# VH-VL binders against b7kms5, part 43

Target 1, 80 residues: b7kms5
Amino acid sequence: DTFETVRNTIRIESEVDESLRQLCHEERITKETWLEAAYLYLCEKPEELAQVIQLAQERLSQRKAIADYKRAKTMQERFL

## First folded at step 2 (VH-VL)

Design d14 (framework fv_iratumumab)
Fold by ESMFold2-Fast, scan of step 2:
Structure d14 (fold): chain C 80 residues (1-80), chain A 121 residues (1-121), chain B 107 residues (1-107)
Amino acid sequence: as target 1 above (80 residues)
Amino acid sequence: QVQLQQWGAGLLKPSETLSLTCAVYGGSFSAYYWSWIRQPPGKGLEWIGDINHRGSTNYNPSLKSRVTISVDTSKNQFSLKLNSVTAADTAVYYCAKDLGYYGSEDWFDYWGQGSLVTVSS
Amino acid sequence: DIQMTQSPTSLSASVGDRVTITCRASQDISTWLTWYQQKPEKAPKSLIYAASSLQSGVPSRFSGSGSGTDFTLTISSLQPEDFATYYCQQYNTYPWTFGQGTRLEIK
């Protein structure tokens, strides 16, 4: 038997992508196996998992703020 | 479409320096490593070295003392210099996008058209 | 350096045949092996990456298998355009190294 997998796509920050790509090149691993390993490791460490979730929530809030600003600015510039 | 075009030296005398340049069109230059590979007439393939957009290089140990690969990120170009050439350096030289590990587009490789370099007196 | 050895060095086959080419690495390279097809006066063309994954646009009659040190390229039903030289290459450990090539000829 083999692992059953699902296909998905993600959009991440360019600088993070470059850094992760370099790590994968140095260690001969794929981004999917790194993601799986990172998640599984964190699931066994609830305090660390909580910290990662907090960082993720902060990054999500930053992206929403930027998107909201750009949308508002576009509306103002288009209709003023 | 990713396309590689190369140009440079064709005929050299022993002891001269081989110089080739490869330009990358389309695709993400900064995401990948870029290789030089050669093939002597009627023989197999030999990897020379690779470079990324930040100038990080890896060289074949058999050529390391004579090889320099450099990058010009503003032009999406990378170049090969091979010092002190001999008849054994006669080959078709290719530039190529390295295969990577990270994700799906790393798995495509693209090759330049090749440049025949002949070393003879 | 990791030595890559292909077998056979040449073979003759007929259209419609199943052909198998093997590649052996002197050290464990996991799955980090690619297969190339090269026709005269042309740059090599990648067929298979990561030992078993088919490149986009490559016919499904090509398949790869193996891991560790032993790898196989199979063409299930040989076509006229498949007569070429085939190379394996490892990209697990620098320097990248190639097999010596397998020349596939018309019988």
Scores: ipSAE 0.230, ipTM 0.796, lowest interface PAE 4.0, mean pLDDT 90
Fold by OpenDDE, second read of step 3:
Structure d14 (fold): chain C 80 residues (1-80), chain A 121 residues (1-121), chain B 107 residues (1-107)
Amino acid sequence: as target 1 above (80 residues)
Amino acid sequence: QVQLQQWGAGLLKPSETLSLTCAVYGGSFSAYYWSWIRQPPGKGLEWIGDINHRGSTNYNPSLKSRVTISVDTSKNQFSLKLNSVTAADTAVYYCAKDLGYYGSEDWFDYWGQGSLVTVSS
Amino acid sequence: DIQMTQSPTSLSASVGDRVTITCRASQDISTWLTWYQQKPEKAPKSLIYAASSLQSGVPSRFSGSGSGTDFTLTISSLQPEDFATYYCQQYNTYPWTFGQGTRLEIK
């Protein structure tokens, strides 16, 4: 059996991305293998997984709120 | 935490078929390969083969002609069959979780309790 | 198949001793080497992976080194619970193969 990869576009908050990239460099791993490993680890830790999911949901809500704010601001500027 | 529980017949006659099953609890069954490993009494370890959730298998060439590993994803179980057993197949058989993710880098971090299979006439 | 040869096959040591076990591969396996500890009537327990990475929960007195064909497991200060049989295993090339084992006994 051969290892098959899938290409995805992932947008990460800039400060988190920089911190993660720095960690990966120090540990001689890649951001991709980090994500895979982190997911696999959490699959074995249901309580921790639930916590991560909650955090992820909160961050998504924040991203949406920011997006809404930017859209509203843009609209205001357009009609002023 | 992952737990592996295994079961199957422990006493066989020559030419019979060994059959063992391993059930996986507390883990992501689809995320890993799953291996069978055996150990003759007082001897070392021999890797038999592995399987993933899609049924893709790898076998030890020394046993390939007699070995079949299968998977039941609906039950989170995988099984071992070894045909035409002889005294040389007497061993403790372990199921194990491969730590690698569908990869070529596999060592075993969780093991079943082991099943002694004795082949005697 | 890749043959894994451990040395020694058995050794006796005392509590507090520094113990070294070696494993040699018949061909280059990079760093894809794992060390296991096995106690009687128990399944093996992983100690070191990727030749030198300590498995979570394993005491720091255990360490691994090496790459290519020659590898070493070291116990810096032997504890009573460390008397067991140790195995190396390569996962560079199918089929996975184990060393023949090293039995560590009380002197």
Scores: ipSAE 0.000, ipTM 0.678, lowest interface PAE 12.1, mean pLDDT 89

Design d15 (framework fv_iratumumab)
Fold by ESMFold2-Fast, scan of step 2:
Structure d15 (fold): chain C 80 residues (1-80), chain A 121 residues (1-121), chain B 107 residues (1-107)
Amino acid sequence: as target 1 above (80 residues)
Amino acid sequence: QVQLQQWGAGLLKPSETLSLTCAVYGGSFSAYYWSWIRQPPGKGLEWIGDINHRGSTNYNPSLKSRVTISVDTSKNQFSLKLNSVTAADTAVYYCAKDLGYYGSEDYFDYWGQGSLVTVSS
Amino acid sequence: DIQMTQSPTSLSASVGDRVTITCRASQDISTWLTWYQQKPEKAPKSLIYAASSLQSGVPSRFSGSGSGTDFTLTISSLQPEDFATYYCQQYNDYPWTFGQGTRLEIK
């Protein structure tokens, strides 16, 4: 073995997961190697990296809003 | 847990159409391609084709002119039709989850119990 | 189509023996190879995926190695339940293709 690896568990949106799975199947690559390649590529492209970070921040804000709504709804149903 | 159950005709006459169905229970039907594989008595394995939940198919060129695989996404089922059967089509037919590339979960194997199809005059 | 050739086609061995089965692809398949075990009247059971990764629940006496065109399956200490037919399969290119099988028989 030439590389040390770590095991990660991540949660992504189902439609994004489906699309990425299809890409990996068609190109004969794994999710792990796609993630590594995408990150390394973007690290060499600062303008593209900035755009990706902006999209990530937007997606995070959207997920937080959805989580806050679901949490409030659950508490209302269980405790009110 | 993912479990595959299959059913369909067992005894056919030459020229008839073979029809088998496989149902997928548990797990993510839409995440994977689903295969049909056959094994003639005492012989090796032959891949027939696969399909995903959107109906995208891949077929073995040796069988492509006679094979149709279809999917019913509302029931998590996929089906095999093989036209113009001959004695050479006598085999145990299996449905199975394709091995994938996406992640470790794609490498888990799930197979149906197998269906013996005999073609005789 | 990618042709998969196994050797030997059959072998006899005793419990406790170290057994090696080989599989050759007619062209480069990277590590996209799975090893299966099949017992009479049963569906095949996957043992090894991605050439060298052990499937969950499979005993550690099974191991796989190789990349490109040459692959091996090793059983380090044969057990009575290991007498079966073994198949390799490539999943690099459609159509998926299998080796002809290696029948492992009790000596």
Scores: ipSAE 0.014, ipTM 0.676, lowest interface PAE 7.9, mean pLDDT 86

Design d16 (framework fv_iratumumab)
Fold by ESMFold2-Fast, scan of step 2:
Structure d16 (fold): chain C 80 residues (1-80), chain A 121 residues (1-121), chain B 107 residues (1-107)
Amino acid sequence: as target 1 above (80 residues)
Amino acid sequence: QVQLQQWGAGLLKPSETLSLTCAVYGGSFSAYYWSWIRQPPGKGLEWIGDINHRGSTNYNPSLKSRVTISVDTSKNQFSLKLNSVTAADTAVYYCAKDLPYYGSEDYFDYWGQGSLVTVSS
Amino acid sequence: DIQMTQSPTSLSASVGDRVTITCRASQDISTWLTWYQQKPEKAPKSLIYAASSLQSGVPSRFSGSGSGTDFTLTISSLQPEDFATYYCQQYNTYPWTFGQGTRLEIK
């Protein structure tokens, strides 16, 4: 069989990456196939998909807050 | 899709103040920092500074004593003022969307069309 | 300030060539580097962010690699529209700084 695939580079938190890497190693799957399977599974479960989207929104908000803090800290270190 | 439009400036004499404004359309203005960058004729790019919707600014130390960036969140606009210009400030000035830490794959870095500012006696 | 140095400053190439441009940071910037393409009298266009992530709509012949202090931009098979000036930029530490540019010219 042939699949049309794209290569993505995605930045995720290191602790999440370490945990996912360990899971993939133990189960003998790849990160890309895990991502595909997780998305396809959730698309068939709208209530669970909504919960995942909510978690994603919360994590994005946290990342934005951390980015804002780091920018402020960089300015402080640079000019003070 | 994000679109930036800029206006202001043109011909200035030494010691005058450069003033440019950038309007942001189509994007989430409050989600990003917004930058000013310049390019002297035939030379490379120099970052001037950035601002967020709350008015928090970061400036290039080489320009900090002369530069002010301000924001008007009601209009989704941000502006550059550069005091005491000299011939060395002759450049094309660009406004641009800045996303240093988010790494969003859904967004492009968008730049304004550029404004040529010439400082001559 | 973090200094960004590109090499070469200019190069000549032919359509179909594989072209590599390098960028070196004076300090560790992790992967916080963007590559831009700029054509005469136009604003720069972002090609790659986070050192290796291709911007949407950018042809797959462009790729970026590297981390720490050494980075490369590769064009696997040069096309006529690729003749331009290329810049790297770090966004690890304020102030943001750009390389001096690499001018890619027709051989």
Scores: ipSAE 0.000, ipTM 0.585, lowest interface PAE 17.9, mean pLDDT 83

Design d17 (framework fv_iratumumab)
Fold by OpenDDE, second read of step 3:
Structure d17 (fold): chain C 80 residues (1-80), chain A 121 residues (1-121), chain B 107 residues (1-107)
Amino acid sequence: as target 1 above (80 residues)
Amino acid sequence: QVQLQQWGAGLLKPSETLSLTCAVYGGSFSGYYWSWIRQPPGKGLEWIGEINHGGSTNYNPSLKSRVTISVDTSKNQFSLKLNSVTAADTAVYYCAKDLGYYGSEDYFDYWGQGSLVTVSS
Amino acid sequence: DIQMTQSPTSLSASVGDRVTITCRASQGISSWLTWYQQKPEKAPKSLIYAASSLQSGVPSRFSGSGSGTDFTLTISSLQPEDFATYYCQQYNSYPLTFGQGTRLEIK
């Protein structure tokens, strides 16, 4: 079968990425196909999807907090 | 005070390799991604690629086959190599700092002074 | 790749004018948009991040709005130092991409 893919490079937290890469290696799959499969699975699991979305929102909030901190730190350094 | 200083050859012939280096002063090198961005004369900005302190890279697919970005953490430096240059690679090249590995804010708050690289026969 | 299209490409205005620059993304980028100001022979300077957040040290006459695909940079009252080229940049997806720029010239 032939299908079209789109480029989608993303940043993943290092520990999560390492764990995921290891899993993919052991299971002889790729991160890309893992992500596709995970999403498709969750699309059929509304409760689980909601939980994942909540977790994703929490992680995004954490990233934003880190970004804000680094931004503030950088700003302080700029004026020193 | 974070400061980026860059250097490298400014005049190249076609098929040569562009080589630029960016040094980071006055701030943490780890915890951020460091990018190269270029701007042809009178034109817009093109993101070339990025690297973090661990050596993880992301490249613009338009240049991926010709681009190598490397890091020297011992010197707080990162470099750009662009192979097989043509006149289309004539541009001011900037190194830049983003907000970091964990952040979703991937914009550039500090920039090098820029390096004009001219490719001419 | 996500294409960023700015409008207008060039704009002439006078000191004191209200200036609006738009940026359209070829696909949804949420609020992951930054506006830069670039003066001749200088590197770009970030003005607005996350579509509407004003960078520290940037005058309050600058503001950003929008989400999804349509974004706007507004200068409420143009000052002499504001004549420059402005770029939008998305960081929703790789590769990072910039708008083609809007040159703001003195009328």
Scores: ipSAE 0.093, ipTM 0.803, lowest interface PAE 2.7, mean pLDDT 91
Fold by ESMFold2-Fast, scan of step 2:
Structure d17 (fold): chain C 80 residues (1-80), chain A 121 residues (1-121), chain B 107 residues (1-107)
Amino acid sequence: as target 1 above (80 residues)
Amino acid sequence: QVQLQQWGAGLLKPSETLSLTCAVYGGSFSGYYWSWIRQPPGKGLEWIGEINHGGSTNYNPSLKSRVTISVDTSKNQFSLKLNSVTAADTAVYYCAKDLGYYGSEDYFDYWGQGSLVTVSS
Amino acid sequence: DIQMTQSPTSLSASVGDRVTITCRASQGISSWLTWYQQKPEKAPKSLIYAASSLQSGVPSRFSGSGSGTDFTLTISSLQPEDFATYYCQQYNSYPLTFGQGTRLEIK
């Protein structure tokens, strides 16, 4: 039997990537199947899903703060 | 592009400690497991154990009491020590990058050239 | 430990032949099986990973199939450079274990 799939490209923090790779090695699963399982599990758990979304929003905010800092530092080094 | 080179092979007497080192060039050392595998003359392959960049190890239970694998992340090297050798430990020893599970970048394995270790009195 | 049993232990074949080598696991290993080719005085070279996926640079005449406990490696049209020893290896559970090998010899 054939299943239809789509290709996604994502960028994540290197330490998170390495932790997921270790988990996949130890548990004998792929990152694709982990992602599918995690999402499907959380869809049936509204309270847990809300907590994960909150963490995702916090991490997104952190990424933006880091990007802002790097831009400011570049300007400072360039002109000061 | 990724290359493994190993050294430290030679002649040993019974009861001595076997020591081999493997260096990884041209690729990412972190994120993968790195194995030692041996092959006695004229026989098949036996997995000894594995280590990751963080120092987490898994060993073959048949060798666990005598084996230590260690890692030097600053040099991208990992090393095998096998204590209390006997004639049964005579083999070609290989270092190798484990096949992974995570994604397509894990599908490649790489092997060192092999090191002959002979144990005789 | 998971025992890996290969059949046959050796076989003789001619260039152009279709060759099949089998490997049986004592327990279910899903698709976590690799096939290796080893030539004299050389390190093993992986041919197939995840039971059926061809490694980059490996000729398309090599194919793998199976899941669970029964696996096969097929060479559809044997070439002179294919005479070697072939090993299966499971990587589903520790310790990682290899089959005893199949020697492919020229007839």
Scores: ipSAE 0.119, ipTM 0.757, lowest interface PAE 5.3, mean pLDDT 88

Design d18 (framework fv_iratumumab)
Fold by ESMFold2-Fast, scan of step 2:
Structure d18 (fold): chain C 80 residues (1-80), chain A 123 residues (1-123), chain B 107 residues (1-107)
Amino acid sequence: as target 1 above (80 residues)
Amino acid sequence: QVQLQQWGAGLLKPSETLSLTCAVYGGSFSAYYWSWIRQPPGKGLEWIGDINHRGSTNYNPSLKSRVTISVDTSKNQFSLKLNSVTAADTAVYYCARVPYYYDSSGYLRFDYWGQGSLVTVSS
Amino acid sequence: DIQMTQSPTSLSASVGDRVTITCRASQDISTWLTWYQQKPEKAPKSLIYAASSLQSGVPSRFSGSGSGTDFTLTISSLQPEDFATYYCQQYNTYPWTFGQGTRLEIK
């Protein structure tokens, strides 16, 4: 069978990565196939998709807040 | 450059506990699962179980009630204990390395093996 | 548990022969199959993974094919060092299971 794929590099929280690695080994799947299946499944389930998007927005907001805090602290130390 | 070396007591009486240890030299310990496989004389291979560096285990259901696999990450070692042995447990026992499904793109093979340990159970 | 059956259980061949060994799974395992070679008193060595992918360092005379339930290992031109026992293994679902082995002997 022929098919086209793309290479992606992503960074995720190490605790989440460890849990996903364990799940993939126990269920006999790869991270690539888990990601594809999860997305395709959610595209068929609008209410569940909305919940996942909300969680993603919350996590993104948390990362931004941490980055903003670190940036502000650096600026404060530079000028004080 | 990865080598697996195993050791442990090999002559047992029925009802005793089998104990084997495997040490990993070279390569990354934390990136793999570590497995035990056995082979009774003149017979085929039987997978016993596997463990990762965090202590997550999978066991063959036929042996699950008697088997424990443990890991010592500080020494890059993992061990097999099989209790209540009988003559049916007489076999050569091998340790072996297994890639994660996550990192292996779904390709599983036992790519490095220990030298094997003959365990004989006799009264 | 998925049962793996190899055929034949033994065969005799001469250097230079084309040798075919088959493996059948009791249920669909896609391409989740590995072939091993084992010489007397030694640990097994992986030859082919994912049904048809040659393990690094293994001679090109070894090849694998098949998907689903029926799989084949072929040695295109048998060499003296190829006399050994061959095993198939499924890794579709726990527990991992092996075939009973095919013993390849000198004719």
Scores: ipSAE 0.012, ipTM 0.663, lowest interface PAE 9.1, mean pLDDT 86

Design d2 (framework fv_iratumumab)
Fold by ESMFold2-Fast, scan of step 2:
Structure d2 (fold): chain C 80 residues (1-80), chain A 121 residues (1-121), chain B 107 residues (1-107)
Amino acid sequence: as target 1 above (80 residues)
Amino acid sequence: QVQLQQWGAGLLKPSETLSLTCAVYGGSFDAYYWSWIRQPPGKGLEWIGDINHRGSTNYNPSLKSRVTISVDTSKNQFSLKLNSVTAADTAVYYCAKDLGYYGSEDYFDYWGQGSLVTVSS
Amino acid sequence: DIQMTQSPTSLSASVGDRVTITCRASQDISTWLTWYQQKPEKAPKSLIYAASSLQSGVPSRFSGSGSGTDFTLTISSLQPEDFATYYCQQYNTYPWTFGQGTRLEIK
């Protein structure tokens, strides 16, 4: 028997994707196994996990701000 | 679909420098490593080296002293130079998308048409 | 460097036959092995990656198995278009290395 797996689709920043792809190529690991290992490692490290969550919240806030700006600009172009 | 087209010199004299270029069309050039592989007539395949869009290279130790691979990201091209050629360098040279590890999209190979390089006096 | 050795170096078979080609690595390469098919005067075509994963568009009669040092390519029911030379390649450790090839010929 092997582990049961689930298929997920995610979108990440292009620069991050490129850096992670190079790491995976150099270390001979997949993005799936890197993600699993990183999460499992951080679950054993509450202080590091809290820092990662904070960074994730900051990145999410930045993406929301960019999306809001793009929507506002599109509306201005259509209606002004 | 990713397509590779290659060109360069076909007939060389001993001691000259072999120069080949490969252009990548379609797909994401920046996502992959790009390889040069050669095959002497009637023989097997030999990996020469690879390069990514940032210019990071890996070379076969047997050829490292004579080989340089370079990249032009603005043109989606990468090139091979092999110095001090001898008759032993006579081969069909291929450019190819390298195998990767990152995800399922990295496991597909795309190959150029091949360039026959003959080294003779 | 990791040496890849294929067996046999050549074999003759008939359409409909089950064909097995073996590849042995001099060191553990996990599952980081691909199988290629090469027809005369053509570039190699990838058939199997990660030892057992079938490439998109490759017929299901091709299958790969193995891990560590011993690997097998199987063609379950040989077709006329399958007569070619087959190569294994490891991509576990630089430099990438290929087997010497197995020439599959019509009987």
Scores: ipSAE 0.119, ipTM 0.757, lowest interface PAE 4.6, mean pLDDT 89
Fold by OpenDDE, second read of step 3:
Structure d2 (fold): chain C 80 residues (1-80), chain A 121 residues (1-121), chain B 107 residues (1-107)
Amino acid sequence: as target 1 above (80 residues)
Amino acid sequence: QVQLQQWGAGLLKPSETLSLTCAVYGGSFDAYYWSWIRQPPGKGLEWIGDINHRGSTNYNPSLKSRVTISVDTSKNQFSLKLNSVTAADTAVYYCAKDLGYYGSEDYFDYWGQGSLVTVSS
Amino acid sequence: DIQMTQSPTSLSASVGDRVTITCRASQDISTWLTWYQQKPEKAPKSLIYAASSLQSGVPSRFSGSGSGTDFTLTISSLQPEDFATYYCQQYNTYPWTFGQGTRLEIK
């Protein structure tokens, strides 16, 4: 069988990325196939999917807070 | 996929106020910062300022005294006003999406089509 | 403000050539550097972010390197669609600033 792939840029928090990379190395899989498999698995698990979505929303809020902090910090540094 | 569409007057006289609006489609408006960038004909790019969905703004000091960026979250739109224009403000003006979503990347991955604003007497 | 200086301002090359464009920051910007490609009457398109990360959909012939103050954009084998103007942009410190641009023309 053949399939078409799409190149995608995924930005992952550094500690999570390191942990995920380590897991993929140990299991002899790739981060890409892990993401594909994880998504397909969750598509068949509506309760687990809902939990993951909630966690993803929380992490998004954290990223927004970090972004705001970074912007404030860079402005402060300009005046030091 | 995010799309940005912008509009506003393209011909101004000196001392008038530039006014442009950018509408965002297909994206989470509250997830990012939104920027205005301009480019004089045949010249480079200049960042004007940005805004988030809460109305928090950052301005280029070179234009801060004349620039106001605002947001209308009910319409997923943000606007640019530039007072007391001169010939030096003649440029193509772009709205753009920042990548503040990730907390570390502040480059522009989606752009409006651009609006030529010409200032002449 | 952080000044970004690109080199060269313009260059001519042929299809298949290896092309290198440099960008220098007036102070340390870590790896917070993005490269854009702009074609006439079009908005800029992001190619490389974080100095060396390839944007989605960008051909692998494009690459970026550098940290601190000196950065490089490389096109390993120039294609016809690559003739355009290229800009670097720092997002380390407000206000965000761009290089003056590098115009890549057909020889």
Scores: ipSAE 0.023, ipTM 0.744, lowest interface PAE 4.4, mean pLDDT 90

